# VHH binders against o75319: the designs that were tried, part 205

Target 1, 181 residues: o75319
Amino acid sequence: GNHIPERWKDYLPVGQRMPGTRFIAFKVPLQKSFEKKLAPEECFSPLDLFNKIREQNEELGLIIDLTYTQRYYKPEDLPETVPYLKIFTVGHQVPDDETIFKFKHAVNGFLKENKDNDKLIGVHCTHGLNRTGYLICRYLIDVEGVRPDDAIELFNRCRGHCLERQNYIEDLQNGPIRKNW

## First folded at step 15 (VHH)

Design V44 (framework vhh_4orz_3)
Fold by ESMFold2-Fast, scan of step 15:
Order: structure tokens, then sequence, then C-alpha cells
Structure V44 (fold): chain B 181 residues (1-181), chain A 120 residues (1-120)
């Protein structure tokens, strides 16, 4: 059987665009096979994701999937017009430098190719919170020069939920800037 | 102590077939979901197929109807039958174990991979 991720129902499906950035965060969409275990109001499919983004008058140009699984939905469940990027990211641990670099490279590449539009980079892990918030904030701190507390506050406000993992918060506030190779 | 060892890779002509095997040890194989993933040169690792402990299967659309994942719990093996191979299937193929722990699915162990090369 397919299990619904623990506490998945506790989180808002989609946050709002983070002002001054191209980022929007959300929890993992669940394909049709999970709907048997959900009330209609609890469903959040790939289609539901795109409907909610459109309701905010926004458009996705890239989805970055940070989950360490392919169980919840397939890239083929997404519109062909939106690129999908999988970065297998281990939960509970601060992402390693290689993962951080892959994320930064993907974001920089998207921004370079999308200078003439306002499309968003959608980022999610399972809850769209800890791994998602860490990597977005790490990018803002290391690449954009945002102060750590400001990046965290911006993410928390726009996601509608606060980063929960103390090791992630500690690394963002006091850890070294990852300059990459 | 957990080990996953792939075999069966090699060179094959387009339109041909290969069967990959993954020998598992160091855990109760029958209790875990298993998967195959692949990584082509210069590309990111992508999922190919999974099989649950109960025998349910799913496939990436690019390999659906061409590949079949199966398991033999008596032999602690998961296999991938690959038919109608295309040059685009050229990749290192990895066996992975999938766990439900800490409230979510994730791949927790990987094999070293086996090379599949499909010539045009």
Amino acid sequence: as target 1 above (181 residues)
Amino acid sequence: EVQLVESGGGLVQAGGSLRLFCAASGFTFSSYDMAWLRQAPGKRREWVAWITSGGETDYADSVKDRFTISRDNAKNTVSLQMNSLKPEDTAIYFCARESWDYGEYYFDYWGQGTQVTVSS
C-alpha cells in the first residue's frame, strides 16, 4: 500500500511567492492512488498544485523535487511545459556541499535562461519545510547576500510554517558560507 | 552489513534484451520495497521501476511496457527484464532499497551499479 506521509495533512499545500525572489515552496503532491486515503478537501495532486499556483496569478517554470523517493508522483504527472529536476536529498541531516551546489547550479541556470519572464522556481520536499526551506535560505544567504535571520523569516512567512529542524536553523545562522567549487 | 550487488549488464544492440539482477543480503529482504534507478553519462540519476514487498509494481513512462521488475524472496533477488532496448537506455543501473521510516518513503541503501550500453 501507499502511505500518506506523517503530518502531511498538517501543512498548507502551497505557500506564497517569496517577494524579491523567484521561489515558491509547497508540500509534495500526491498522485491519484493516494486519493483513496484522503477526503476531497485533503487532496493535493500535481494538477491541484498548478491550479493553486494559477489562483495566485503565478506561473511555474521549474520544479525541484528534493524527496529521496519517486513514490509520491512521477515527472510524467506534470505538464510537459514545466521542467522537472530531482535532487535526491537525505532528510534530517543538513544537506551536504554537493547537494547545495547542485541546487545552486539549477537555480542559477534557470535564472539565466528566464531573464525575460517572471516564471517561478517551485521547490518541495515531503512537507515543503525543512529541506526545502534550508536550500532556499542557503541560496539566498550564499548567493544573494541576504542576512540569515532575514532569509529564514522570509521563508517562514511565505511558506506559512516555520522551519522545525534546529540543526538546519543553526547551520543557516552560524554555519560557513558554501562558496562551491 | 546491508549489501546490494547488481549483475547482468553489458553491451547489446538496439532492439535487444538484457536481464539485470540484484542480490540482497544483510536484512529481511521480503519486508522491503525495492527499486531500480539509472544514471546516463553526464545526467542525473532517475527512477526506472519499483516493486513493493507485496508485489505491486510501477514504472517510469519511458520504460513502461518494455521493462518488467520482479522479485524472488526465496533467493533474495530483485530483477529487471529489459526488452526493446534503445540507445537512450544506456546508463549505469542501480538497485535500491526503499524504507518507510520517520514518516516518509526514502531510498536508504544503493548498490554500486551495473553498466548497460545499447549501440545503435
Scores: ipSAE 0.670, ipTM 0.861, lowest interface PAE 1.3, mean pLDDT 93

Design V45 (framework vhh_4orz_3)
Fold by ESMFold2-Fast, scan of step 15:
Structure V45 (fold): chain B 181 residues (1-181), chain A 120 residues (1-120)
Amino acid sequence: as target 1 above (181 residues)
Amino acid sequence: EVQLVESGGGLVQAGGSLRLFCAASGFTFSSYDMAWLRQAPGKRREWVAAITSGGETDYADSVKDRFTISRDNAKNTVSLQMNSLKPEDTAIYFCARESWDYGEYYFDYWGQGTQVTVSS
């Protein structure tokens, strides 16, 4: 049993589907070993994640885990029917081009393989906010041609919390489009 | 200067064994959690095993009961004993240090990796 991430309890566990997209964002689920440090109403296990998605009448088809650790939960804690993708993403720094392209490739691959269903791409970092919001918005701006401020506003509304890191916001608004193949 | 240097990789037949070593320097080794991760050709980097500063161990299901992680604080080393190796264990194996900082866990330093090739 190790530490609960700082401020993790302050964030809504799961946002809402971002309309016009296949994205839904959430904070990191915590496996059973963390529950001793949580009140029952604060628990958010991998099972709790799927229950909350179902309560919204949605279905996950892919989870993209952006944390730079494997400590919080394991892929084996997830239903076998939902693919899990790990993209180790450094916090606090704007994700590098390689990380952005890995994310775009994963999203494009999912959409191509799931064009005949409505399953969602679930994306999370530790709080489901800064790295998560950056990569989702970067995808919408670079691939779907969404205006930066519109992408950020959409993410903030659906997540229920606003992107906090000024360097991430600045890069989304004024940074270059990553056009790599 | 934090340094992690892996060794012990090589070629081995399916069913064989290898022991990997990670020599750590430039920090108080005994105070940090350590991990092994791997990356197979054309695949993403995946976590394999971890050991806490207190000696608690954890493993990915794919390697559980075949791999054993251990540490020697007197020698500043973490090691990975790999038994019953399979062709799908073929990968570059990385040693990593794990920190608690900025209110979360993250791998903050990595070695350059050591190649493990398992033939059928």
Scores: ipSAE 0.655, ipTM 0.843, lowest interface PAE 1.4, mean pLDDT 92

Design V46 (framework vhh_4orz_3)
Fold by ESMFold2-Fast, scan of step 15:
Structure V46 (fold): chain B 181 residues (1-181), chain A 120 residues (1-120)
Amino acid sequence: as target 1 above (181 residues)
Amino acid sequence: EVQLVESGGGLVQAGGSLRLFCAASGFTFSSYDMAWLRQAPGKRREWVALITSGGETNYADSVKDRFTISRDNAKNTVSLQMNSLKPEDTAIYFCARESWDYGEYYFDYWGQGTQVTVSS
């Protein structure tokens, strides 16, 4: 069978919208084939994701999937009306410049095309924490000029869990600004 | 040292067939899940098919019933049989190895890819 990611059950499925931004973070949804390994209250399918977003009175306009696999769910498991973007991002190490630039480009493109609505950019990795938090914070710091400590605090508060990887935190606080243009 | 080398790409007319091969070396091939992914011009890399070490298969909906992934552990090869090819299947096709480590699945090695062009 398919393995449930380690510690996946330890994290809240979906955070809150990060105020002043279009970002919302969540852990990876798991397709139906994983549900036999989960209690009903532990299930978090693609459908469950959209139900939880609606419960917050929000709407997704884009999903960015940072996992380095397609095992957990398929784009076809999502509503056809919601764009899906895969950015294969290696865990444990700080994302490379190419990955950071792809993320920034996708976010900028979405924001330009969605000026007249309030739809959210949903971002997830496996736990919706380290890679997810890093790339969102990196965007806020490099593009929006947010102070690193403020970006990290905002993400931690809205996700409901603090960034865990010290190398990611150190890069956000002390690393160079990545400019791709 | 892990190496994945794709072959079998080429030009084919819509409705035709191609068989891609991925020759693996530098690891115990039979112990790993293997996948095919593709990247069309101007598009992002997307997953196509997976075969587990136990032989179970899974496919993207866009290729289901047209593509078949298989493996030959004696030859350290994973193959992708592509039938009823469509112009939208035009892409560079990549072979990848998938691991379970650090508590999650991830692709840890990739080949350089082989070009498939489907003419209308």
Scores: ipSAE 0.610, ipTM 0.831, lowest interface PAE 1.6, mean pLDDT 93

Design V47 (framework vhh_4orz_3)
Fold by ESMFold2-Fast, scan of step 15:
Formats: C-alpha cells, sequence, structure tokens
Structure V47 (fold): chain B 181 residues (1-181), chain A 120 residues (1-120)
C-alpha cells in the first residue's frame, strides 16, 4: 500500500491559467498504482494532467514539483518534451529563502528561454494549494510588483480553491519582500 | 534523536558494483518507509528507490533492474546494491526516512550523503 493523500479528492485536479502570467496550478498527479483506490472519475494521472491542459488550449513548458516525496509519480511518467523540476518543500512551514530563490530562478530562466512562445509553468504540491499558491504569489509580489491581496485573489480564483494556511497568507500580506537577484 | 548515516560510497569503474548502507538510530526503524535519493554535481536531488515498512520496493526507471534496495530490521539498516554502474550514476547518495503525517507522504529526516563516482 500507497495511500491517497488526505483530502486530495476534495480539490479540482487543475486550475485555470492565471491571466497576465505563465502560471497554472494543479494537485499532484497520481501514477497508475494508485488507481485501484480511485473511481474512474477520480483518476488524475500524469496523462490526465496533460489531457486537461490540452482541453484548455494550453501547453505546459515546465513542471515544478513542490512535494517532499517522490511516491506519487515519477518524472519518467511525464512527456520527454516537458522539463521537470523538483524543489523539495516541507508542508505547513512558510518556504525558506533558499527555496523561494530556487523557485524564482527557475521561473525567470523559463521565461527568458520561452519569450517567443506562450507555454505555461505548471506548479503543484500535494493539493496544489498552500505551498503552490504561496510560491506563485511570492513571485508575483516580489518580482512583478503585484499587491499581495491581488496576487492571492488571482490565485484563489484561478485555482478554484482559496489558500488555507494562515501563516502563508500572513507572510504574503505582511512579510518582507525577498530580493533574490 | 533520529540519525541516518550512510556508508559504502567510493570510486568504481563503469560496469562495476557498490553497496551502500544506511545505519538508522533514534526511532522504531521497522515502522518507517526508507528511501535513497541522489544528487549529481550541478543538478537537483532525484529519487532512486523506496522500501516500505512492509517490504515493498519501488525504483526510478533509470536504475530499475540494476539497483536493489533492501532492509534489515534487526540491524536498523537499509541498503542499496548498485550493479552495472554507469558514469551517469555519479552523485552523492542520500538515505531518507519517509513519514505519513498530516495526510501526506514526506521525507522528514535525511543523512549527510555518501559520494559515488563512476569512471568511464
Amino acid sequence: as target 1 above (181 residues)
Amino acid sequence: EVQLVESGGGLVQAGGSLRLFCAASGFTFSSYDMAWLRQAPGKRREWVALITSGGETYYADSVKDRFTISRDNAKNTVSLQMNSLKPEDTAIYFCARESWDYGEYYFDYWGQGTQVTVSS
């Protein structure tokens, strides 16, 4: 046994592209070994992820995996054409400055290399909500100068679920700007 | 206090073999899933293998059929037998403990790592 993450079924598999950005957020895809514990309509494999992105007339150019495990799916389960980046982030805690810097560097590098296309940066943690929403909002605030409340509202609307962790929300609203190059 | 200490790394020629050991202390070893991850120079950490408390094993495709993870609960040790080593296997290898807590899996403790270098 592998366990389905708690509350994983409660969340929409994939959100909408965040307008004015290259970000799209989703919950962790689960490889085939988890499907015996899921009804057909509950399945959300790596293949299902790419099918849902295609159905929105979007294309992924990068996946950033923020989970602190490799159990849910393997990078080899993804198409070879899409780069995969693992940033191990501990849940429940606001990501540290090193983690924030790694995320910003990856996003900036992608945008520089993909200025001539409209491919998306897909970001996920387990539920595609707290760690995912924090790092996306932190990027928008620190790099793009978006107001904290506006960044949070945009993420919540496009993800279809509101950021749940008060410590993450508090840091976004009142915490320092991380000036990472 | 939880501690994980790796050993068995070293220099080996392509096609050779190494066996890595992780000595665990400070917790009920038999109750936890254990994993090996690696980090090559200038690259990010990637998962290699996992062994559950029940003895089920899982492998990254890049190492499948070449590496074997095993555990000895009497000795509180998890091991990684690495066969048919390739230059691409050159990395620091980390032992990690995996917890199920707050409804998700995560690695909560890591060793310091052991260097494996595979020459062509």
Scores: ipSAE 0.340, ipTM 0.704, lowest interface PAE 2.5, mean pLDDT 91

Design V48 (framework vhh_4orz_3)
Fold by ESMFold2-Fast, scan of step 15:
Structure V48 (fold): chain B 181 residues (1-181), chain A 120 residues (1-120)
Amino acid sequence: as target 1 above (181 residues)
Amino acid sequence: EVQLVESGGGLVQAGGSLRLFCAASGFTFSSYDMAWLRQAPGKRREWVALITSGGETSYADSVKDRFTISRDNAKNTVSLQMNSLKPEDTAIYFCARESWDYGEYYFDYWGQGTQVTVSS
């Protein structure tokens, strides 16, 4: 079976670009086989993702998939021109240093290769909220020097939903800076 | 104690075939979805195939029509029949269990992997 992730319908499909960054966050797209369980206005396929990004006058240059599954959609469902990176990230727990390092490396590599364009790094987990928000905020804090509360506020505002997991928020506010890039 | 143990890997010529096996223990095998993933040298881990508890299958496009996933609930095994092997199929192949818990799908247990090498 294809179950719709719990509460997936409660979240806005795509947030706004985070000003001053190349990040945009969204919930997991669901391939066509899930659409029989969704009303037309609830559908959010890989195609719908790219249509919504285009509607914001933005362009994706990289997708980072943080889900710990391949069930929801396949890399082949994405345009061939957009690189896809899978970082299997355990939910509910603060991502470990290796996961944080992989994320930072991917972001830094993209930025070096895309100096002459304004393409976005799209980041998602299942809801595009907790793992997604944590890793984006961790990058902003550790690499960009953003104050933790400012990073969290920026993410919350642009995603349209607030980070929910207290352990993630506490690590961002009070945890050590990870200098592992 | 959940355990997944892969076997059947080896060296094979391009165009050849291999069959991988995953022996599962420590849980009610018939109730879980099972998957194969692989990791090539210098590459990230990628999904290959899935078989649900009900026997429905799905495949990555790169292996579609060449690989077949199947299961034997009486023996607690999932297998991957790999035909028309290509050098780019060279990887360590991992067996994984997939759960639906806390409202989402995720791989919760992995085997140690079995090496598949395809020579040109």
Scores: ipSAE 0.659, ipTM 0.852, lowest interface PAE 1.4, mean pLDDT 93

Design V49 (framework vhh_4orz_3)
Fold by ESMFold2-Fast, scan of step 15:
Structure V49 (fold): chain B 181 residues (1-181), chain A 120 residues (1-120)
Amino acid sequence: as target 1 above (181 residues)
Amino acid sequence: EVQLVESGGGLVQAGGSLRLFCAASGFTFSSYDMAWLRQAPGKRREWVALITSGGETHYADSVKDRFTISRDNAKNTVSLQMNSLKPEDTAIYFCARESWDYGEYYFDYWGQGTQVTVSS
């Protein structure tokens, strides 16, 4: 079946660009097969994502998909000009060090290749909140030297929703910096 | 204990065909969606095909019209028929179970994978 994710409708589709960074967070877009269960104003397709980003006068240069499924939309539903990267990330548990390293490497590579433009790195999980917020904040803390509480506040404000998983918040605040990878 | 065991991989020439099998045990197979994913050398794992508990099938565009996913609930197997194989189909192919839990879809169990090598 085509179940929409629980509470998916409770979250804003797209946050705002996080000032001082290249990140923008959003909830998972849902391909046309899900629209039968949605009112017109609830629809958020891959096309809707790009329209909403453009409405903010921003442009996506990379999408990082952290969901542990391919059911919600396919990479082929995205414009060919925007690279898509899948990092299968298990929900509810803090992402492991391998996943953190893969995310950091992808972000660093994008930034090096996009020094001459202002394109954004779009990051999403199912709700664009816990896995998404964790990995973005982990990057800001470990790579950019941002204080944990400042990173979390910035993400919460720009996403329009606060990180919900206490284990994620505790790891960001008190966990080790992952420097070895 | 949930187990997924892949078989059917091997070496084949471009344009050839292979059929992969995944034997499932330790759960009510007919109640779960099943998928195939693959990982090519130096590449990230990518989704290939999905078959729902109700029998609906979905495919990545790169394999559409070449691959066919099917299931046999009496035998607890999911299969992937691969036709018109290309060198870029070379990968380790993984069987995965997809569940709906905690309000979302996710792959919760994976097999160890079976190697497919397409020459030429």
Scores: ipSAE 0.460, ipTM 0.779, lowest interface PAE 2.4, mean pLDDT 92

Design V5 (framework vhh_4orz_3)
Fold by ESMFold2-Fast, scan of step 15:
Structure V5 (fold): chain B 181 residues (1-181), chain A 120 residues (1-120)
Amino acid sequence: as target 1 above (181 residues)
Amino acid sequence: EVQLVESGGGLVQAGGSLRLFCAASGFTFSSEDMAWLRQAPGKRREWVALITSGGETDYADSVKDRFTISRDNAKNTVSLQMNSLKPEDTAIYFCARESWDYGEYYFDYWGQGTQVTVSS
């Protein structure tokens, strides 16, 4: 029993790099065992992810996996040259302060170690939308000083899909700044 | 109420073996997928092994051919046989249930963990 996540086919595999940042968002890659349930044009394996990033003339330097499972693919399915970070993040709820801190710490550490290159931080949850968009926008607002509406618009445009969860949007727009870095 | 209780952890020398047990209660064990995850000191929690309700197994590459996950549906237990242990296997080992809900897989219940320490 390998089930394709509900609505997974409805989302673009990979967004565009968010200009002025090192972020790129995408939906969860699915390992080869899922491919028998997918048409060739629907496949999005870890290999397909790297091919699509290369097609944009970009290079991944870190993958942050926000899913609350290891079923869809394994770190071993990724090139050894790209660090993989798992942050188990509960869906539907606004991520807690500890999760936000872990995300900020990982991003800040990557940026410090990668000052001399232009490699990207790839971030995904199941659809690469709600948890992914929330944490990227939270970073831009809290650390980079971006206005909430501007961060959300930038993410939506570059991902190719709008943040859907109203509680996430509300927290980004009106919630407190988390000074946890 | 769902409960998962691990046991079998301890101190062992490199090259040794340990068998971990997870006693499950409060749900129909035979219909659920079960997993083991671990968290080493100063590191993030990582997945180790999975056994489906149908008995199919899967393993992280770091433990493949050394660890064996199994289940006993009559006793509501999932076990992890750990052979050829390395210092790098030192971690708290957690039993977890994996569910399909809200259109995706996720770990919905966890045990409190059992400590495994491997000395060189």
Scores: ipSAE 0.603, ipTM 0.827, lowest interface PAE 1.5, mean pLDDT 92

Design V50 (framework vhh_4orz_3)
Fold by ESMFold2-Fast, scan of step 15:
Structure V50 (fold): chain B 181 residues (1-181), chain A 120 residues (1-120)
Amino acid sequence: as target 1 above (181 residues)
Amino acid sequence: EVQLVESGGGLVQAGGSLRLFCAASGFTFSSYDMAWLRQAPGKRREWVALITSGGETQYADSVKDRFTISRDNAKNTVSLQMNSLKPEDTAIYFCARESWDYGEYYFDYWGQGTQVTVSS
């Protein structure tokens, strides 16, 4: 009993690298057991993800999985050479401070250890849009000092889809900056 | 209220076995998928095993062939039989309920966890 997430087919599989950052966003890859419910052109497996990244002349150095499930694919479905980090993030509500700080810590750690290369941090939730866009934009605003509207525009343009959840957008534009602790 | 209560954790030597239980209440247990996750000291929470309402099972590669998840719908219990335990299995083990709501899968309720310590 593998249900395809609602509206998953409506979204582009992978966005483009966000210029000036190490971020790239995508929707959740679906393991082979889901493919019986998909046309060949709709398939987006973990392997398909890496093929699409390579087609952009990019390389993943870290995947951050924000889904609140392990149903869609397992870490073992990814190449062993790419670190996988799970941050269980509740959908529909603005991520809490603990989740935001875990995300920031992971990003900062990756950047510190990858100063000598240009590998990307791949971030996804179910659609690669709301939780993904929120946490990437929150990082850019709080850590990099990017203006909220600029961060949101950059994410929307590179993802190819606009952030949909008004509560997420409102928090990014008007909410407090979350300091490390 | 939905409640998940784990039991069966303890100290065991490497190569030993433990059986964990999760007693569920406050919902129609037979209608939900159930999972076990664990968190080792200094590590993040990771998924271990899943059993669907229909009885189908899935396992993380690290525990496959050593752990067995099962359920008893008459007693509203999900269990995890852990064999050939290794020191790296030392963790707090959590029972979780998985829902399909809002068009996606997610864990919506968690137990408080039970400690498993495997000595070398």
Scores: ipSAE 0.525, ipTM 0.801, lowest interface PAE 1.9, mean pLDDT 92

Design V51 (framework vhh_4orz_3)
Fold by ESMFold2-Fast, scan of step 15:
Structure V51 (fold): chain B 181 residues (1-181), chain A 120 residues (1-120)
Amino acid sequence: as target 1 above (181 residues)
Amino acid sequence: EVQLVESGGGLVQAGGSLRLFCAASGFTFSSYDMAWLRQAPGKRREWVALITSGGETDYTDSVKDRFTISRDNAKNTVSLQMNSLKPEDTAIYFCARESWDYGEYYFDYWGQGTQVTVSS
């Protein structure tokens, strides 16, 4: 089927760029086949994503897809010029060290190769909130040395929605630094 | 309890064919969407094909027209017919079950994988 994810309509499609970083967070885009279940103003396709980023005077240089499915859209639905990276990330549980390492490696590689431009790393899970917010904040804490509460506040403000999963928040505030980055 | 066991992998020359099988047990097979994913050496896992409980199919563009996914609900089996194989198809192929739970689609069970090697 073409089921719309629960509560997907409740979330802002795209947040704002997180100042001092290259991150922007958004909810999962839905390919054309889902539009039969959506009003025109509710549509958020891959094309709509790029239009909204452009409206903010920003440019995507990488998309990191954290969903544990390929049903919502395919890499082929994105512009050829923007790299796409899939990291299958289980919801509800704190991402494991392997997933955290993959995310950090991808971000560091992008930054090294894009030091002479200002292109953004777009990160999304289904709602662009819990898995997305956790991995972005984990990167800021572990790699950039940002204080956990400051990272969480910055993400919440720029996403327009607060991290909801208490286990994710607790791990960010009190959990160990992951040194395999 | 849920088990997915792949078979049918092997070594084949470019232009050849292989048929992969996934034997499912421990759940009501006919009620679930099933998928094939693959992981090439040094690459990340990628989705290849999906078949819904209703029999609808979908494919990644690189295998469209070459691969065919099918299912046999009486035998609890999903299969992937791979034709016109290319060296780029070399990967470990995984069978996965897709669930709608917690308000979203996700792959909740995976097989151990079967190796497909395509020589040039």
Scores: ipSAE 0.573, ipTM 0.822, lowest interface PAE 1.7, mean pLDDT 92

Design V52 (framework vhh_4orz_3)
Fold by ESMFold2-Fast, scan of step 15:
Parts: structure tokens; sequence; C-alpha cells
Structure V52 (fold): chain B 181 residues (1-181), chain A 120 residues (1-120)
């Protein structure tokens, strides 16, 4: 089967750029095979993603896909000019240290290679909320020294939806800083 | 105990063929979607084939028309027929089970992998 993710329609497709950062968050794009189950105004394909980013006068330089599947769209559905990075991230539990460090390395590498431009790092999981928000906030806290509550508030405001998982919020607020990298 | 065990990997010349097998146990095999993914040294893991519980298949463009995934529900086996192999197909190939749970698709179990080396 070709199931649309539960409650996927309830979430805004793309947030806005998080000021002072290179991050923008969005929900998973769905390839053309899913469009038979969607009204025209509900469609959010890879092409729709890039159109919405351009409408905000922004440009993507990297997509980080945190879903634990390849079902929803294929890397070849994206423009060849935009790098795609897959980090298989388990839902519902706080991402492990290996996943956190992989995310930090990808972000740091992008920033080092893109010093002379203002291109964005697009991050998504299924809804662009819990795994996405956790990893972005974890980066801001651990690498950029942002206070946890400020990072969470900034993400929530720019995504247009609040982080939902209490274990993720608890780890961000009171958990240890992961400092290896 | 869910177990996925791959076999059939090996060394082959460019243009050759290999058939990989995945023996599944510990769950109702016929009820799950199954996939093959691969990881080359120093690169990320990437998807190469999917077969649903209903028998529908899907592939990325990089392997389409060269690879064929199939399943045998009586034997609890997923197979990947790889034709017209290229040096860039060199990787460890993993069998994975895909679930629909908590309202989304995700790979929940993986095999240990089988090495495929394609020499030019």
Amino acid sequence: as target 1 above (181 residues)
Amino acid sequence: EVQLVESGGGLVQAGGSLRLFCAASGFTFSSYDMAWLRQAPGKRREWVALITSGGETDYPDSVKDRFTISRDNAKNTVSLQMNSLKPEDTAIYFCARESWDYGEYYFDYWGQGTQVTVSS
C-alpha cells in the first residue's frame, strides 16, 4: 500500500527560516503516486517544496531527511544541484548520540563549504516536528550555546507548530550536552 | 525473535549478474513490506528495491531495469536479481523489513548484510 502519514495534512508544509541560523524545517514531501489520495490544495511534492522555498526568497543548499523510510519520495525527485543526506532516525525515542553527532557533522560540513553564500539547510522527518525539532535544537544548544528554552521557542515559532514529544523536550531542557564534536 | 539473513554476495566482473537472498524468520513474513538497501565504503546507506506485502515493486532510477526484487511467501524469502552490474554497485547489501506503525512507514529490522564487489 501507499498510505499518507497519519495527520500529515494537519501540519504546515514549510516553516520559515530560523533567524540567526541556516535552518528551515518542513514535513516530508510526497511523490506523485500519493497525489491520487490528495486534493490539489493538499499536495506537497518535492517540486512544491522548492516552489514554497523560492516564494520565501530563500534557496536550499542541503536537504537532511530524518525519516526511517524511502517510501515517500526518492532522492532523484530533487534537483541535482541540491545535495541530499539521509540520516535514518528512529521516531518516538530521543535520537542516540551517534545520530546526533552525524547530524552535527553534516551541518558543520555544510556551513564550512557554504561560507560565501546564504543557502539553507532543509531538515525534515515525517511531520517536520519532533525528530526535526529535536536535532535542530540540539545543534543550537550544544554547538551554538543557545539556552534550551530559547532554542525550542525559536523552532516552534518558525515551524508554526510546537514540539509534541515530552521526552524530547525533557532531554533538550535538562539532558546532558553532547560535546564530542 | 526477528531474524533476517542475507546470502548470495560475492565478487563479479562488470556486466555480470548476482542473485541475493534474504531468509526471514520470527514473524508473519507475508504481512510485511520488504526492502534492499546498500552501503558503499565511506558512503551513506541508500535504498535500492522495495516489495510490498501485495507484491508491488519500486526502484530508484540508478538500478531500475537492472535489478528485480521478488518474494516467496511459502519460503519466507526475499530475493534481489542484479543484472548488468557496474563498479559503482560495489557495497554491502542489507535486507530490511518495513512496518506501518504509529501512522508512518519505517524500517524496523535489518540483516547483517552481504558484500557485493564488482570489478572492472
Scores: ipSAE 0.621, ipTM 0.834, lowest interface PAE 1.5, mean pLDDT 92

Design V53 (framework vhh_4orz_3)
Fold by ESMFold2-Fast, scan of step 15:
Structure V53 (fold): chain B 181 residues (1-181), chain A 120 residues (1-120)
Amino acid sequence: as target 1 above (181 residues)
Amino acid sequence: EVQLVESGGGLVQAGGSLRLFCAASGFTFSSYDMAWLRQAPGKRREWVALITSGGETDYKDSVKDRFTISRDNAKNTVSLQMNSLKPEDTAIYFCARESWDYGEYYFDYWGQGTQVTVSS
């Protein structure tokens, strides 16, 4: 069968909007075929995602999926009105410059097209933590000029879990600013 | 070394059929899930079909009932039978291997792709 991602149940499904930004982070939603392996209170489907965002009085305008699989849910499981962007991002290693560029370009494009609303950019990998936190923080540091430690602290607080991968943290703190947009 | 080599692409008219093949080598083929993904002009790469090591299948909604993924473990081949082709199926089609490692699924190897063009 379908495996539930390791430690997926240990993470909060959806974080809070990161104040001063349009970002919200969450763990990967799991389509209906995974529900037989989950208790009712553990379920987090694409529908559950939108219900939880609504409960925070927020609205998604874009989902960026950083997983390196399509197994967990299909784009068709999302409302047709919400754009979906897949950026296949390898886990465990710092995302390469091409991946960082794609992420920045998608975010910049969304912000330009959504000046007249308050819709959020939802970002997720498997746990909504390491790849997700890295790319959001990288955007804040490189594009918005946020200090690395401030970006990381803001993400950790709003996600409800701290970035775990030391190589990601090290690159954010001491790596070069990538001026590719 | 792991290798995935696609074949079977070409030009067909709307309503036609094509069968894509992916020849796999360098690993125990029967132990891995296999997938087909595609990238249409001006679009991002998207998943089309999956077949597990156990033979279970899943499909993108728009290709369900038109496409059939299958595998031949004796020949180390995964195939995609595409029927009732539409112009919107025009894309480069990629074969990919899916792994469960580090506690999650991910595509770890890809073929070079084969071009499918559907005219109207």
Scores: ipSAE 0.621, ipTM 0.833, lowest interface PAE 1.5, mean pLDDT 93

Design V54 (framework vhh_4orz_3)
Fold by ESMFold2-Fast, scan of step 15:
Structure V54 (fold): chain B 181 residues (1-181), chain A 120 residues (1-120)
Amino acid sequence: as target 1 above (181 residues)
Amino acid sequence: EVQLVESGGGLVQAGGSLRLFCAASGFTFSSYDMAWLRQAPGKRREWVALITSGGETDYGDSVKDRFTISRDNAKNTVSLQMNSLKPEDTAIYFCARESWDYGEYYFDYWGQGTQVTVSS
């Protein structure tokens, strides 16, 4: 693909680790074929992602890709040492229970297998904001028992941008807790 | 209404070949990018191949050099030629349409899938 996602340049490439968690959020990396349309300082390739994580003295142990496409980069563009997980997640609507379950299962599995290290779970959608923020906050609320407003504030502060989708925010604040059955 | 209907799946021996077809209707087929994705038993759905409206192709590394995606705009059909099949290729194969809308790419319509089983 040749089109840069709309507003992609408006967002910080990588947030900060969310304290008390293993989460770090970022916007979608763009493979080399997109760089013709970007100034050097705007580039954010898969390699740039790992450089920025390293600059924060952090290490990525898992990437969860929530985009509903494979255009922006391929798993093969990532270091082989970091597992990649695709969860096709439709934008604009609140993620369904099946998607929420898949996300929770992946996070729980990573945490069990990485008890003896401090590696991070990197989560992204296109902008690393709405789908990403929703699923991270949903996990914190439903699994960790965090208050909705506290989860949202923590995500907003660490991502450097506030959740924008009002339907997502409404569901987090007032929606039901999703039980894994 | 937009419809994508897959066919050509079946049982085949390792080393064999199959050709999958996706019949598209309800939209201007020639204007859309088309893709094949698959879901193996106990695994998540993964992308296999893409063909753009302009005819450019891309493949997942696990199938590159073995699979070929093609399209026939006169017949509104996208096909996937699968050669040198391996047991690990056993999956339900889905045809999908890709759109640029709301400022990003996404798969907006899917077929119901066709089963491919490769025996050892």
Scores: ipSAE 0.491, ipTM 0.778, lowest interface PAE 2.0, mean pLDDT 92

